# Ledger of designs, part 8: VH-VL binders against Vitellogenin-1 (vit-1)

Target 1, 170 residues: Vitellogenin-1 (vit-1), of Caenorhabditis elegans (p55155r1310to1479)
Amino acid sequence: SVCKVQKNQIRTFDDVLYNTPLTTCYSLIAKDCSEEPTFAVLSKKTEKNSEEMIIKVIRGEQEIVAQLQNEEIRVKVDGKKILSEDYSAHQIERLGESDIVIELPEGEVRFDGYTIKTQLPSYSRKNQLCGLCGNNDDESTNEFYTSDNTETKDIEEFHRSYLLKNEECE

## First folded at step 21 (VH-VL)

Design t4 (from r5 with heavy chain T57I)
Fold by ESMFold2 at other seeds, fold request of step 22:
Structure t4 (fold): chain C 170 residues (1-170), chain A 119 residues (1-119), chain B 112 residues (1-112)
Amino acid sequence: as target 1 above (170 residues)
Amino acid sequence: EVQLVQSGAEVKKPGSSVKVSCKASGGPFSDYAISWVRQAPGQGLEWMGAIIPIFGIPNYAQKFQGRVTITADESTSTAYMELSSLRSEDTAVYYCARAKYRGSAFDYWGQGTLVTVSS
Amino acid sequence: NFMLTQPHSVSESPGKTVTISCTRSSGSIASNYVQWYQQRPGSAPTTVIYEDNQRPSGVPDRFSGSIDSSSNSASLTISGLKTEDEADYYCQSYDSDNHIVVFGGGTKLTVL
């Protein structure tokens, strides 16, 4: 199961494709919504008119933030900038000059500044995932579940429920 | 303007519990680390624990493990700290504070909540 | 677990320079950023230095922070000392191994 996020489009874990433009506010991309969450993936645009994104991965007791700056990926772990030679000590792998893989407890997140690919095993956490990537319930239905687990046919309502709206972003 | 507004002062008996709230407004909440820090009269700052609301799993200082519960309600932008089995040495001002990342500086603090545990 | 140790108090005259130390007991002081807070009586702390040596907007440039790896310590330096600088000062860092925030014990700065 792969969820792909790129400019104005998401393909969910359940292979549902829809347009969802990210904003400068964080949106919840994917999260373990069980009683004991193990990860969360968030993303936002760097600026209103940018194609570049910032990714935030919360993984256990670590918080990893990455973004492309001057054609190079910059990574912070718990707020501390780390150098690429230290990525492996934090379960981060550099695949090229501008892309990385961040390990998850089960799976991984690949990020290059413009595209987020969240990969989980197909049998992992059925009906316990939430976010814009869907709940991984193996249904290609036209129904969406909001962050409070309410069924809706309104894709705008679905998107809003995972948007971390605040006064400092739009 | 970012604000963290805490619930009012409390007077409690030993053995009881207290729950302090921290309402955030004017800025980010759900992806920030929200910490609780206390200060007994005449003493220094003591970190109790933190939560990133969107993630929902708190982390606690060992001293408070088992007695403290930190939660957050994203819909109201409010964090909570509950301390149980209160003792007189728990008399302190309790602050909430936010940080952009778990290891970064606290950029805004609540006004503090005095909890007095009397005899 | 590590601790951050500060002197209990320091005293200095107006116009002079004072330095408040913050020594880490184990592991490198450079492993995580050090923050400094000023606290006046009856008030919440406020940040005067973050990320070792950065000043928030509105903090005078006579406040500076530094790291000394040889002594495994951080320092807050206040030059051109003013009576309004009289306050308690706390250093703070992050313990990545135990995932906790660590404060120093605090230093009372007296300006005579």
Scores: ipSAE 0.873, ipTM 0.930, lowest interface PAE 0.6, mean pLDDT 91
Fold by ESMFold2, last read:
Parts: structure tokens; sequence; C-alpha cells
Structure t4 (fold): chain C 170 residues (1-170), chain A 119 residues (1-119), chain B 112 residues (1-112)
């Protein structure tokens, strides 16, 4: 299954499409919400009026942040900028000048500065995913579970529950 | 204004445990790395471990593995450090500090919490 | 695991320049950024240099940082020393192989 974030829209793992303008605050896109999380994917806009995004992928004991700068994807691993010749040592693949793939324990994240595609295996066990991409339970009905695992029909409540709001972003 | 406010000083007996809190306000919390750093009297800084609250899995310095538990509560923007099996050498000031990334500088520090372990 | 070694103490007169070294025991000093913290007695540390050579807002430009790959070390340089610079200074880096933060042992700077 694939979750796509692009142009203020999200298509979830369960093929539910909704409009959700990301902000300059991070939002939780997708996370392993089991008892032992293996990954989390977060994203925010670089600026309020921009389509450009910053992606943060937490993968085990590594933290990977990427964004488009000067028409080129720039990657930090645990806060250190790394060069493209070193991407493979960090399970990152460069696809052209502006496109990367970040491996996950089971799956991957593709990012080009404007589109985030999170690909995970088809999954029918436990519904342990959370975030704006939904729980990947292969059910297009009842997709919206807030961060406290409460079902809602209100998209704004759903989005707000995954927003990492603070005084430094809007 | 970013602030990290820690719980007050504690006096503990050997063999007990202590749990120190660190409440963040005025800035980001859940996606930052929240570390605990201690300093024994007259000694240097010693990193104990960290957590990124939104991820929820802490990492620890080997010296403290098995004795330290670091947790976070996103709803209250509060991180916690619990140290068990206390002994007199654990007497120290315990700081929380935040970093934008795991390997980045600590841009804000708590005021410190004195933990005294005595008979 | 690597260690960061600093001199235990350094001293210099007001108006002069001092350099505090931070030597990495194994692996390259350039593998991760080096940070520097200032700590006065009874206070929490504050950052004076991050990412090898960057100054946070509010830190005077007489503070500078550098990396020397040939000696596998970082340096904090304070020029135009003032009595207010008297403090303990710590370098810090990140061990990517073990996923831990490493501090140097600290240097007591005395401004005579």
Amino acid sequence: as target 1 above (170 residues)
Amino acid sequence: EVQLVQSGAEVKKPGSSVKVSCKASGGPFSDYAISWVRQAPGQGLEWMGAIIPIFGIPNYAQKFQGRVTITADESTSTAYMELSSLRSEDTAVYYCARAKYRGSAFDYWGQGTLVTVSS
Amino acid sequence: NFMLTQPHSVSESPGKTVTISCTRSSGSIASNYVQWYQQRPGSAPTTVIYEDNQRPSGVPDRFSGSIDSSSNSASLTISGLKTEDEADYYCQSYDSDNHIVVFGGGTKLTVL
C-alpha cells in the first residue's frame, strides 16, 4: 500500500482521499504505533505559502531529514549533512537530482521535495499504523482515528490530533 | 520564550529510585531529541540518554543501561528520567536539554535538579 | 566508542587570545559536528559554538570554532578575553556508531 502527500492532499494507505493543508508545524504522516515502533514519518512545509516540504524519517536509532535546497535534495542524518555519494551507506538511494528513496524496516519513503510517497507491505494484522496516512487496514470506511485512537467523522479533528503545534510554527 | 522547567531537588536512600521531570514550553517538544545529562559535584557533563517524544523509543548510554528509564508525555510536553538502584556516586545535578536533531547542539537546558543519595 | 580529550585548565590575561583543544581518540573528528558549551558555577551550560564553527545569536564574535583533521581535533578560540569569559568549557560530539552523545572532560578557563 502507498500513501501519497502532495499539493495539500493526502491519499491514505486505504485509498481515502482528503484535503489537508500541511502547515509549517510538523505533522505525523505515518508511524509504526505498535508497542515497539520501528519508524515514524513526519513532514511540514518549508514556508506557509509554499508547496515545498521538509520530511523527517525516524528509523530505529537514526533520524533522517531531507528537503529541497537550491534545486537539490539535501539530507541530514542525525543532524549531520551527508553527501550523495554517502547515501547508500545510510540506506538512502538517489534517483536523479531531486528524488530520493529512504528505506524503512519494511517498506520505503520516496521524496522529491513536493511529494511524499510512503510504501508499506499490504497488511491485515493488528492495525498498528497511525498518522494522517491512516491505519492501513484495507477498509476505506472509518479511516479517521485520532492520535489517541478515537474514531472521528471530523477531518479537522483528525488532522489536528497529528499536528505537532508549537509557538515557532503556523 | 523556550523554557525547560525541572522538578525540585530530591534526597534519596541508597537502593531506591528517583524520577525527575522536565516540562517544555514556548517551543517544539515532540520532534526534538530530549536528553538527560548529569554532573556530579566538581565533575564534568555525562550524557545518560535521550528520547524523541513522537517516536517514543529512548536510547541510553551503556553505563546507565538497565538502570535508567527515559519517557515522555506529549500531551503535557514533559519528559521524565528515572534512575533506579541509587548509590552515593549517583549524587549529581541532573539536567534535561533539547536538540533539534539527535546529533545537534543542545539549544536549551533545564535549570538542573539536585539528587542527593545518602544513608 | 571514542573519547574527547580537553586540557584540564587553561589561563590567559584579559585582552589576549586563548585556544581550548578537543581531541578525538578514534575515528575522525569530522564524522560529526562538534559543539562547545560554556558553564558558569551553579548554572546550566549554554551553547557558544555549534556545527563546528557557528555562533548562536547573542554569542560575541570573539568566540570561534575550528576543526583540524590532521590532529583529529576541534578548537574553541576566544579572543579579546574578558573576565566574564571565566568558566568551564565542554566540547561535545555525536557517536553515530553507538548512537550516543559524547562530552569532553571540560576545561576550566581562568582569566587572570
Scores: ipSAE 0.873, ipTM 0.929, lowest interface PAE 0.6, mean pLDDT 91
Fold by ESMFold2 at other seeds, last read:
Structure t4 (fold): chain C 170 residues (1-170), chain A 119 residues (1-119), chain B 112 residues (1-112)
Amino acid sequence: as target 1 above (170 residues)
Amino acid sequence: EVQLVQSGAEVKKPGSSVKVSCKASGGPFSDYAISWVRQAPGQGLEWMGAIIPIFGIPNYAQKFQGRVTITADESTSTAYMELSSLRSEDTAVYYCARAKYRGSAFDYWGQGTLVTVSS
Amino acid sequence: NFMLTQPHSVSESPGKTVTISCTRSSGSIASNYVQWYQQRPGSAPTTVIYEDNQRPSGVPDRFSGSIDSSSNSASLTISGLKTEDEADYYCQSYDSDNHIVVFGGGTKLTVL
């Protein structure tokens, strides 16, 4: 399954499409919410009125952050800027035209500065996933579970529950 | 305005455990790396481990593996460090500190918590 | 699994320049950024240099950091030394292979 985030829209793992205005605060896009999480994917806007995003992927003991800078994707691993020749050592692949693929334990994240595509096997982690991409259970109506695992039809409540609010972002 | 406030000093007996809290305010918490660093009297800084609260899986220095438990509560913006099987050499000031990324500088530190292990 | 080695102490007169070294035992010093912290007795450390050579706001420009790949070391340089600079200084880096933070042993700076 694939979850796509672009232009304040999300198409979930369960093929549900909705608008969610990402902010300059990080939001949890997708996470392994089992007893032993293996990954988390977060994203925020670079600026309130921008379609550009910053992505953060936490993958086991590594933290990968990527964004466009001067029309080039810049990647940090554990806070250290790395060059594209070093991407493969960190399970990152550079595709042409400013795309990267970041491996996950059982899947991948593709990012180009404007679009996030998170791809997981359909048999992986059913009902153990959380975040704005939903729980990947092949049921459209239970897609809106808040971070406290409460079902809601209120998209704004759903989005707010995964927003990492703080005093430095909005 | 960013502030890390730690729990108060503790006096403990050998073989017991201690749990120190670190409450963050005035800035981001859940996506930052929250580390615990200790300093025995007259000694240097010693990193014990860290957690990124939104991820929830801590990483520990080998020396403390099996004795330290680091956790976080996102709803209260509070990180915790519990050290078990205390010995007299665990007498130290315990700091929490935050970093934007796992390998970046600690931009804010807590005030420190003195833990004294004495019989 | 590397260590960062600092001299135990350095001293210098006011107005002069002092340099504190931080040598990495294995692997390249350039593999990850080096940070420098200042600590006065009874206080938490504060950052004076991050990412090898960057100063946080409020840190005087007489503090500078550098990397020397040939000696596999980092250096903190304090020019125009003032008595208020008397403190312990720690270098710090990150071990990406083992996912741990590594501190140097610390250097006591005495302003004569």
Scores: ipSAE 0.881, ipTM 0.934, lowest interface PAE 0.6, mean pLDDT 91
Fold by ESMFold2, fold request of step 22:
Structure t4 (fold): chain C 170 residues (1-170), chain A 119 residues (1-119), chain B 112 residues (1-112)
Amino acid sequence: as target 1 above (170 residues)
Amino acid sequence: EVQLVQSGAEVKKPGSSVKVSCKASGGPFSDYAISWVRQAPGQGLEWMGAIIPIFGIPNYAQKFQGRVTITADESTSTAYMELSSLRSEDTAVYYCARAKYRGSAFDYWGQGTLVTVSS
Amino acid sequence: NFMLTQPHSVSESPGKTVTISCTRSSGSIASNYVQWYQQRPGSAPTTVIYEDNQRPSGVPDRFSGSIDSSSNSASLTISGLKTEDEADYYCQSYDSDNHIVVFGGGTKLTVL
């Protein structure tokens, strides 16, 4: 089961496709919303009119942030910039100059600056995932759950419920 | 302007608990690490634990494990720290502080909350 | 699981230069960034150096930070010392193995 974010569009774990004009504010892409969360994936645009993204992955007690800088992926782990030879010590795999895989407890996130692919086992945390990637319940109808667990057919309401708005982003 | 506003001073009896609040405004909250740091009279800074509100799982210093509970409410942009089984050594000023990343500098601090534990 | 050790106090005259050390007990000082905070009596700390040697806006360039891997220490240097610099100073780093924040014990700077 794969959720893909690319070109202001999301294809959810349940194979639902919709437009999401991401902003320079973080949005919650996917999260383990059980009583004991194990991961969260967030993303924002680097600039208002860019398709280039910054990704933040919270994985247990680690926080990983990645983005393209000068055509190379730059990675911070808990705020410390990590050189590519140190990636494996942090369960990060470099696939190329601009392509990485970040390990999750049960799955992975692949990121190249423009595309986020979150891959989880098909039955992993069924009905306990939340975020713009949906809840992974094998239901591909247009029924979305907002961050307060309210069912809606309003895509705008769904999208904005996962937006981390603040005074420093737009 | 980013601001962290904490609840007021408290006087507590030994064996009780205290819950201090920290309301953030003027900047990011949910994806930042919100830490609690205390300072006993005449002593240094002591980190107690932190939470990233969007993630929701706190991390604690070993010394406070089992006595401290750190939570956050994204809807009110408020973090909380509750310390139980209070004793006189817990008399301190309790600060909240935020960091962009778990290991980065605290860029803003609350004003501090004096908790006095007295018989 | 490491400690950061600072001198208990330092003093120096106005106009002079003072250096406050921060020594890491185990593992490399360079493994994580070192931050420095200034705290005046009755006030919350404020950042004067982050990421080893960076100054926040509004902090004068007479404050500088450095790392010395050979002595496994960080240093805060204040040149052109002013009476307003009299405060407690704390270094801080992060223990990535145990996922905890570590503060040094603090240094009282007296400007005489």
Scores: ipSAE 0.876, ipTM 0.931, lowest interface PAE 0.6, mean pLDDT 91

Design t4 (from r5 with heavy chain T57I)
Fold by ESMFold2 at other seeds, look of step 21:
Structure t4 (fold): chain C 170 residues (1-170), chain A 119 residues (1-119), chain B 112 residues (1-112)
Amino acid sequence: as target 1 above (170 residues)
Amino acid sequence: EVQLVQSGAEVKKPGSSVKVSCKASGGPFSDYAISWVRQAPGQGLEWMGAIIPIFGIPNYAQKFQGRVTITADESTSTAYMELSSLRSEDTAVYYCARAKYRGSAFDYWGQGTLVTVSS
Amino acid sequence: NFMLTQPHSVSESPGKTVTISCTRSSGSIASNYVQWYQQRPGSAPTTVIYEDNQRPSGVPDRFSGSIDSSSNSASLTISGLKTEDEADYYCQSYDSDNHIVVFGGGTKLTVL
């Protein structure tokens, strides 16, 4: 199962395609919402009118943030900038000048500054995933679950429930 | 205007527990690392643990493992620290503080909560 | 696990320069950024240096930070000392192997 985020659109783990106008506030893209979360993937736009994104991946005890800067992907691990020669020591693989893969406990996240692909095994944590990528239950209806696990047909309510809104972003 | 506002001072008996709250306003909360740092009278700063609220799994200093529980409530932008099996040496001012990343500087601190452990 | 060791106290006259050291016991001081905090009596700490040598807005340029890999230490330097600089100063770094925050023991700066 793959969830793809690009160009203000999301194709969920359950192959549902919808528009998501991401903002400069972080949104929860995908998370292990079990009683013992193992990962979370967040993203925001770098600028209000840009298709460039910043990704934040929380993976166990590490926090990985990446974005393009001057056509080169720049990576921080727990707030420390790291060079591409050190990526493998942090379970990050460089696939090109601006294309990386970040390992998850049971999957991976691929990111190039414009597209986020979160890949999980099809068996992984069915009905316990949450975020804009859906719950991976092999159901392709338009009924979504908000962050408080409330079913809704309102895509805007669904988006808002995963938006980390604050006074410093829009 | 970012603020971290903590709950009021507490007096506790040895063997009991205390739970201190830290309410954030005026800025980011859920994706920041929220730490708890204590300071005994006349002593230095001692990091106890932290949580990133959206993730929900805290990290603890070894010294406090098994006695401290750090939680967060995103809906109220409030972090909590509970310390159990209190001893007199736990008498301290307890601060919450936030950092953009786990290894980053603490850019805002709460006002501190005095916890006094006395029989 | 590593420790950060600071001198217990330092003192100097107004207008002069003081340097406070912060020595890391194991692993490289350069493995993670070093932060410095100032704490006046009765107040929460405030950041005076972050990411080794950066000053937050509002911190005067007479505060500077540096890293010395050969001694495995960081330093906070305060030039043009003023009486309001009298405070406790803490260095802090991150232990990426154990995923914990480490503070130094603190240094009491007295401005004579």
Scores: ipSAE 0.869, ipTM 0.929, lowest interface PAE 0.6, mean pLDDT 91
Fold by ESMFold2 at other seeds, fold request of step 22:
Structure t4 (fold): chain C 170 residues (1-170), chain A 119 residues (1-119), chain B 112 residues (1-112)
Amino acid sequence: as target 1 above (170 residues)
Amino acid sequence: EVQLVQSGAEVKKPGSSVKVSCKASGGPFSDYAISWVRQAPGQGLEWMGAIIPIFGIPNYAQKFQGRVTITADESTSTAYMELSSLRSEDTAVYYCARAKYRGSAFDYWGQGTLVTVSS
Amino acid sequence: NFMLTQPHSVSESPGKTVTISCTRSSGSIASNYVQWYQQRPGSAPTTVIYEDNQRPSGVPDRFSGSIDSSSNSASLTISGLKTEDEADYYCQSYDSDNHIVVFGGGTKLTVL
């Protein structure tokens, strides 16, 4: 199952469509919300009104951050800038000058600076995922579930619940 | 302005536990690495462990594994460190500190919490 | 795990230059960035160098950091020493194999 985040549209794991709510604050895109989380995917815009994104992937005990810089993908692993020849040592694959794949324990995240594709096996993690990509319950007509796992029909409440607001972003 | 405000000093008996809080304000919390670092009197800095609050799984220095529990509450922007089975050598100032990434410098530190373990 | 070794103490006169070393015991010093902290008695540490050689805003340019791969070490250099530089200094790096933060043992700088 795939969640696709584009500049104007998100398509969730459950095929729900809505306008992309990203700001310059991080939002939780997708996370293993089981009792033993194995990954989290976050993203924000690089600046207001920009189409460019920054992605943060936390997997196990590693933290991977990527964004376009000078028309090339720049990657940090645990805060250390990593050159493209070192990507494979960190389970990252470069597919072109601006396209990478970040391996997850059970899936992958593909990122090119503008689009995030999170791909997970359809048979795992049912009802244990959270974030803007939904909970992967195969119910495209269900109401939204906020970060505290309460149901709402209010898409703005749903989006706000995954927004990591702070004084340094808006 | 970014602040990390810790709970007050504590006096504890050997064999008990202590839980220190660290409330963040004025900046990001949930995606930052929140570390606990202690310093015994006249000694150096010793990293105990860290958590990224949005992820929720802490990691610990081996020396403290089994005795330390680090947690975070995103709704209150507060991190916690609990150290159990206290001994006199656990007498130290306990700091919280934040880093943008796990391997980055600590850009803000709490004021420190003195924990004294004495009979 | 690796260790970071610093001299226990260093002394130097005002106006002169001091260098504090930080030697990594195993694996390359260049595997992760090195940070440097200043700590005065009774206070929390503050960053004086991050990412090997970068200065935070407000840190004087007489503080500099460097990496020497041949000796597997980092150095903090303070030129034009001033009395207010008297403090403890810690280097710090990250162990990416074990996912832990490592501090050096600390160096007491005395300004004579």
Scores: ipSAE 0.883, ipTM 0.933, lowest interface PAE 0.6, mean pLDDT 91
Fold by ESMFold2 at other seeds, fold request of step 22:
Formats: C-alpha cells, structure tokens, sequence
Structure t4 (fold): chain C 170 residues (1-170), chain A 119 residues (1-119), chain B 112 residues (1-112)
C-alpha cells in the first residue's frame, strides 16, 4: 500500500483522497503507532506559499531530513550534511538529481521535494499505523482517527490532531 | 522565547529512584531531540540519553542502560528522566537540553535540578 | 565508543590568545560536527561554536573553531582575551555508530 502527499493533497493507504494544506509546522504523515514504533515520517512546507516540502524520517536510531536546495536534494543524517556518495551507507538511494528513496524497516519513502510516497508492504496492516496517511485498515468509508485514536468526520479536526504546532511556525 | 523549566531540587536515599521533569515552552518540542545531561560536583558534563517525543523510543548511554528511563508527554510538552537504584555517586545537577537533530548542538538548556543522594 | 580529551586547565593574560584542544581517540574527528560550550559557575552551558566553526548570534568573532584532521582534533580559539571569558569550556561531538552524544572532559580557562 502507498500514501501520496503532493500539491496540498493526500491519498491515504486506504485510497482516500482529501485536501490537506500542510503548513510550515511539521505534520505527522505516517508512523508505526504500535507499542514499539519503528518509524515516523513528518513533513512541512519550506514556506507558507510554496508546495515545496521538507521531509523528516525517523527510523530506528537514525533521523533523516531532506529538502530540495538549488535543484538538488540535500540530506542530513542525525544533523550532519552528507554527500550523495555516502547515501548508500545510510540506506538512501538517489534515483535522479532531485529524487531519493529512504529505506524503512518495512517499506520505503520516496521524495523529490514536492511529492512524498510512503510505501509499505500489505502485511504492514498489522502495525497500527497513524498519521495523515490513515491506519491502513482497508476501509475507505471516509472515517478518520485523530492522534487520540478518536473517530471523526471532521477533516479539519483530523488534520489539527497531527499538527506539531508551535510559536515558530504557521 | 524558548524555555526549558525543570522540577525542583531533591534529596534522596541510596537505593531509591528520582524522576525529574522538563517542561518546554515558546518553541518546538515533539520533533526535537530532548537530552538529559548530568554534572557531578566539580566534574564535567555527562550525557545520559535522549528522546524525540513524536517518535517515543529513547536511546541511552551504556553506563545508564537499565537504570534510566526517559519519557515524554507531547500533550504537556514535558520530558522526564527517571534514575533508579541511586548511589552517592549519582549526586549531581541534572540538565535537560534540546537539539534540532540528534547530532546537533544543544540550543537551549534547562536551569538544572540538583539531586543529592545521602544517607 | 570514542573519547574527547581536553586539557584540564589553561591560563592566559588579557588581550592574548588561547587555544583549547579537543582530541578524538578513535575514528575521524571529521565524521561528525564538533560543538563548543561555555559554562559559568552556577549556570547551564551555552553554545559558543557549532558545526565546527559557526558562531551563534551574540557570540563575538574573537571566538573561532577549527578542525585539524592530521592531529584528529578540534580547537576553540579565543583571541583578545577578556576577564569575562573566564569559564569552563566543553567540546562535544556525536558518535553515529553508537548513537550517543560525547562530551570532552572540560577545560577551565583562567584569565590572569
């Protein structure tokens, strides 16, 4: 299953399509919300009026941040800028000048500065996923679970529950 | 203005536990790395462990593995450090500090919490 | 795990220049960024250098940081020493193999 984020639009793991304007505050895109999380994917806009994003992937004991700078993907691993020749040592693959794949314990994240594709194997339904990409339960009935695991039909409540709001972003 | 405010000083007996809190305000919390660093009297800084609150899995220095528990509560923007089986050598000032990334500089520190372990 | 070794103390007169070393025991000093913190008595540390040689806003340009790969060390240099520079100084780096933060032992700077 695949969750796609681009152009202020999300297509969830359960194939539900909705508009969600990301902000300059991080939002939780997808996370293993089991008792022992293995990954989290976060994203924010680089600027309020841009469709360009910054992605943060936490997996195991590593933290990977990527964004497009000067038409080239720039990557930090645990805060250290790394060169593309070192990507493979960090389970990152460059597919083109502006396109990378970040390995997850059970899947991958593809990112090019404007589109985030989180792909998980079908058996990953057992991992209790949470975030704006939904819980991967094979239901497309348009019912959403907030970060407190409460059902809602209010898309704005759903979005707000995964927003990491603070004084330094909007 | 970013602030990290810690709980007050504590006096503990050997063999007991202590739990120190660190409340963040005025800036980001959940996606930052929140570390605990201690300093015994007259000695240097010693990193104990860290957590990224949104991820929820802490990592610890080997020396403290099995004795320290680091947690975070996103709803209150508060991190916690609990140290068990206290010994006199654990007498120290305990700081929380935040970093944008796990390997980046600590940009803000709490005021420190003195924990005194004495019989 | 690697260690960061600093001299225990250094002294120098006002107006002079002092350099505090930070030597990494194994692996390359260049594998991760080095940070430097200043700590006054009774206070929490504050950053004076980050990412090897960058200064936070408000830190005067007489503070500088450098890396020397041949000696596997980082250095904090303070020129034009002032009495207010008297403090403890710590270097810090990150061990990416073990996912831990490493501090140097600290250096007491005395301005005579």
Amino acid sequence: as target 1 above (170 residues)
Amino acid sequence: EVQLVQSGAEVKKPGSSVKVSCKASGGPFSDYAISWVRQAPGQGLEWMGAIIPIFGIPNYAQKFQGRVTITADESTSTAYMELSSLRSEDTAVYYCARAKYRGSAFDYWGQGTLVTVSS
Amino acid sequence: NFMLTQPHSVSESPGKTVTISCTRSSGSIASNYVQWYQQRPGSAPTTVIYEDNQRPSGVPDRFSGSIDSSSNSASLTISGLKTEDEADYYCQSYDSDNHIVVFGGGTKLTVL
Scores: ipSAE 0.878, ipTM 0.931, lowest interface PAE 0.6, mean pLDDT 91
Fold by ESMFold2, look of step 21:
Structure t4 (fold): chain C 170 residues (1-170), chain A 119 residues (1-119), chain B 112 residues (1-112)
Amino acid sequence: as target 1 above (170 residues)
Amino acid sequence: EVQLVQSGAEVKKPGSSVKVSCKASGGPFSDYAISWVRQAPGQGLEWMGAIIPIFGIPNYAQKFQGRVTITADESTSTAYMELSSLRSEDTAVYYCARAKYRGSAFDYWGQGTLVTVSS
Amino acid sequence: NFMLTQPHSVSESPGKTVTISCTRSSGSIASNYVQWYQQRPGSAPTTVIYEDNQRPSGVPDRFSGSIDSSSNSASLTISGLKTEDEADYYCQSYDSDNHIVVFGGGTKLTVL
């Protein structure tokens, strides 16, 4: 099961396609919302009118942030910038100048600055996932579940519930 | 402006517990690392643990594992630290502080909460 | 785990330069960034150096940070000392192996 974020659109784990105008505030893309979370994936735009994104992947006791800078992906692990030769020591794989794969406990996140692909096994975390990528329950419906697990048909309410809005972003 | 506002001073008996709150405003909360740091009278800074609120799993300094519980409530932008089985040696000022990343500098600190443990 | 060791106290006259050391006991000082905090009596700490040698906005140029890999230490240097610099100073780094924050023991700076 794959969730894809690109060009202000999301295709969820359940193959639902909708527009999501990401902002310069982080949004929760996908998270293990079980009683013992193992990962979270967040993303924001670098600029209001850009399709370029920054990702933050929280993976157990590590925090990985990546973005394009000067046409190359730059990575921080727990706030420390790391060189591409050290990526594999952090379960990060470089697939080209601007394409990386970040391992998850049961899956991976691929990122190139413009597209985020979160890939999980189809049987993993059923109904315990949350975020803009949906809950991976194998149902394609008009209804969404907000961050407090409330069902809604309002796509804007769904988006707002996963937006980490604050005074420093728009 | 970013602020971290902590709950007021407390006086506790040995063997009891204390829960200190830290309310954030004026900036990001849920994706930042919120740490708790204490300072006994005349002593240095001692890191106790941290949480990234959106992730929800805290990590603790080994000295405090089993006695400290760190939680966060995203809806109120508030972090909490609870310390149990209090002893007189736990008398200290308890600070919350935030960092953009787990290993980065603390850019804002709360005002501190004095916890006094006495019989 | 590693420790960060600082001198207990340092003193120097106004207008002079002082250097406060921060020595890491095991593993390389360069493995993670070093931060420095100033704490005046009765107040919370404030950052004066982050990422080894960067100054936050509002911190004067006379504060500088450096790393010496050969002695496995970081240093905070304050030039042109002013009486307002009298405070406690803490270094801090991150333990990537244990995922914890480590503070130095602190240094009391007295401006005579």
Scores: ipSAE 0.872, ipTM 0.932, lowest interface PAE 0.6, mean pLDDT 91

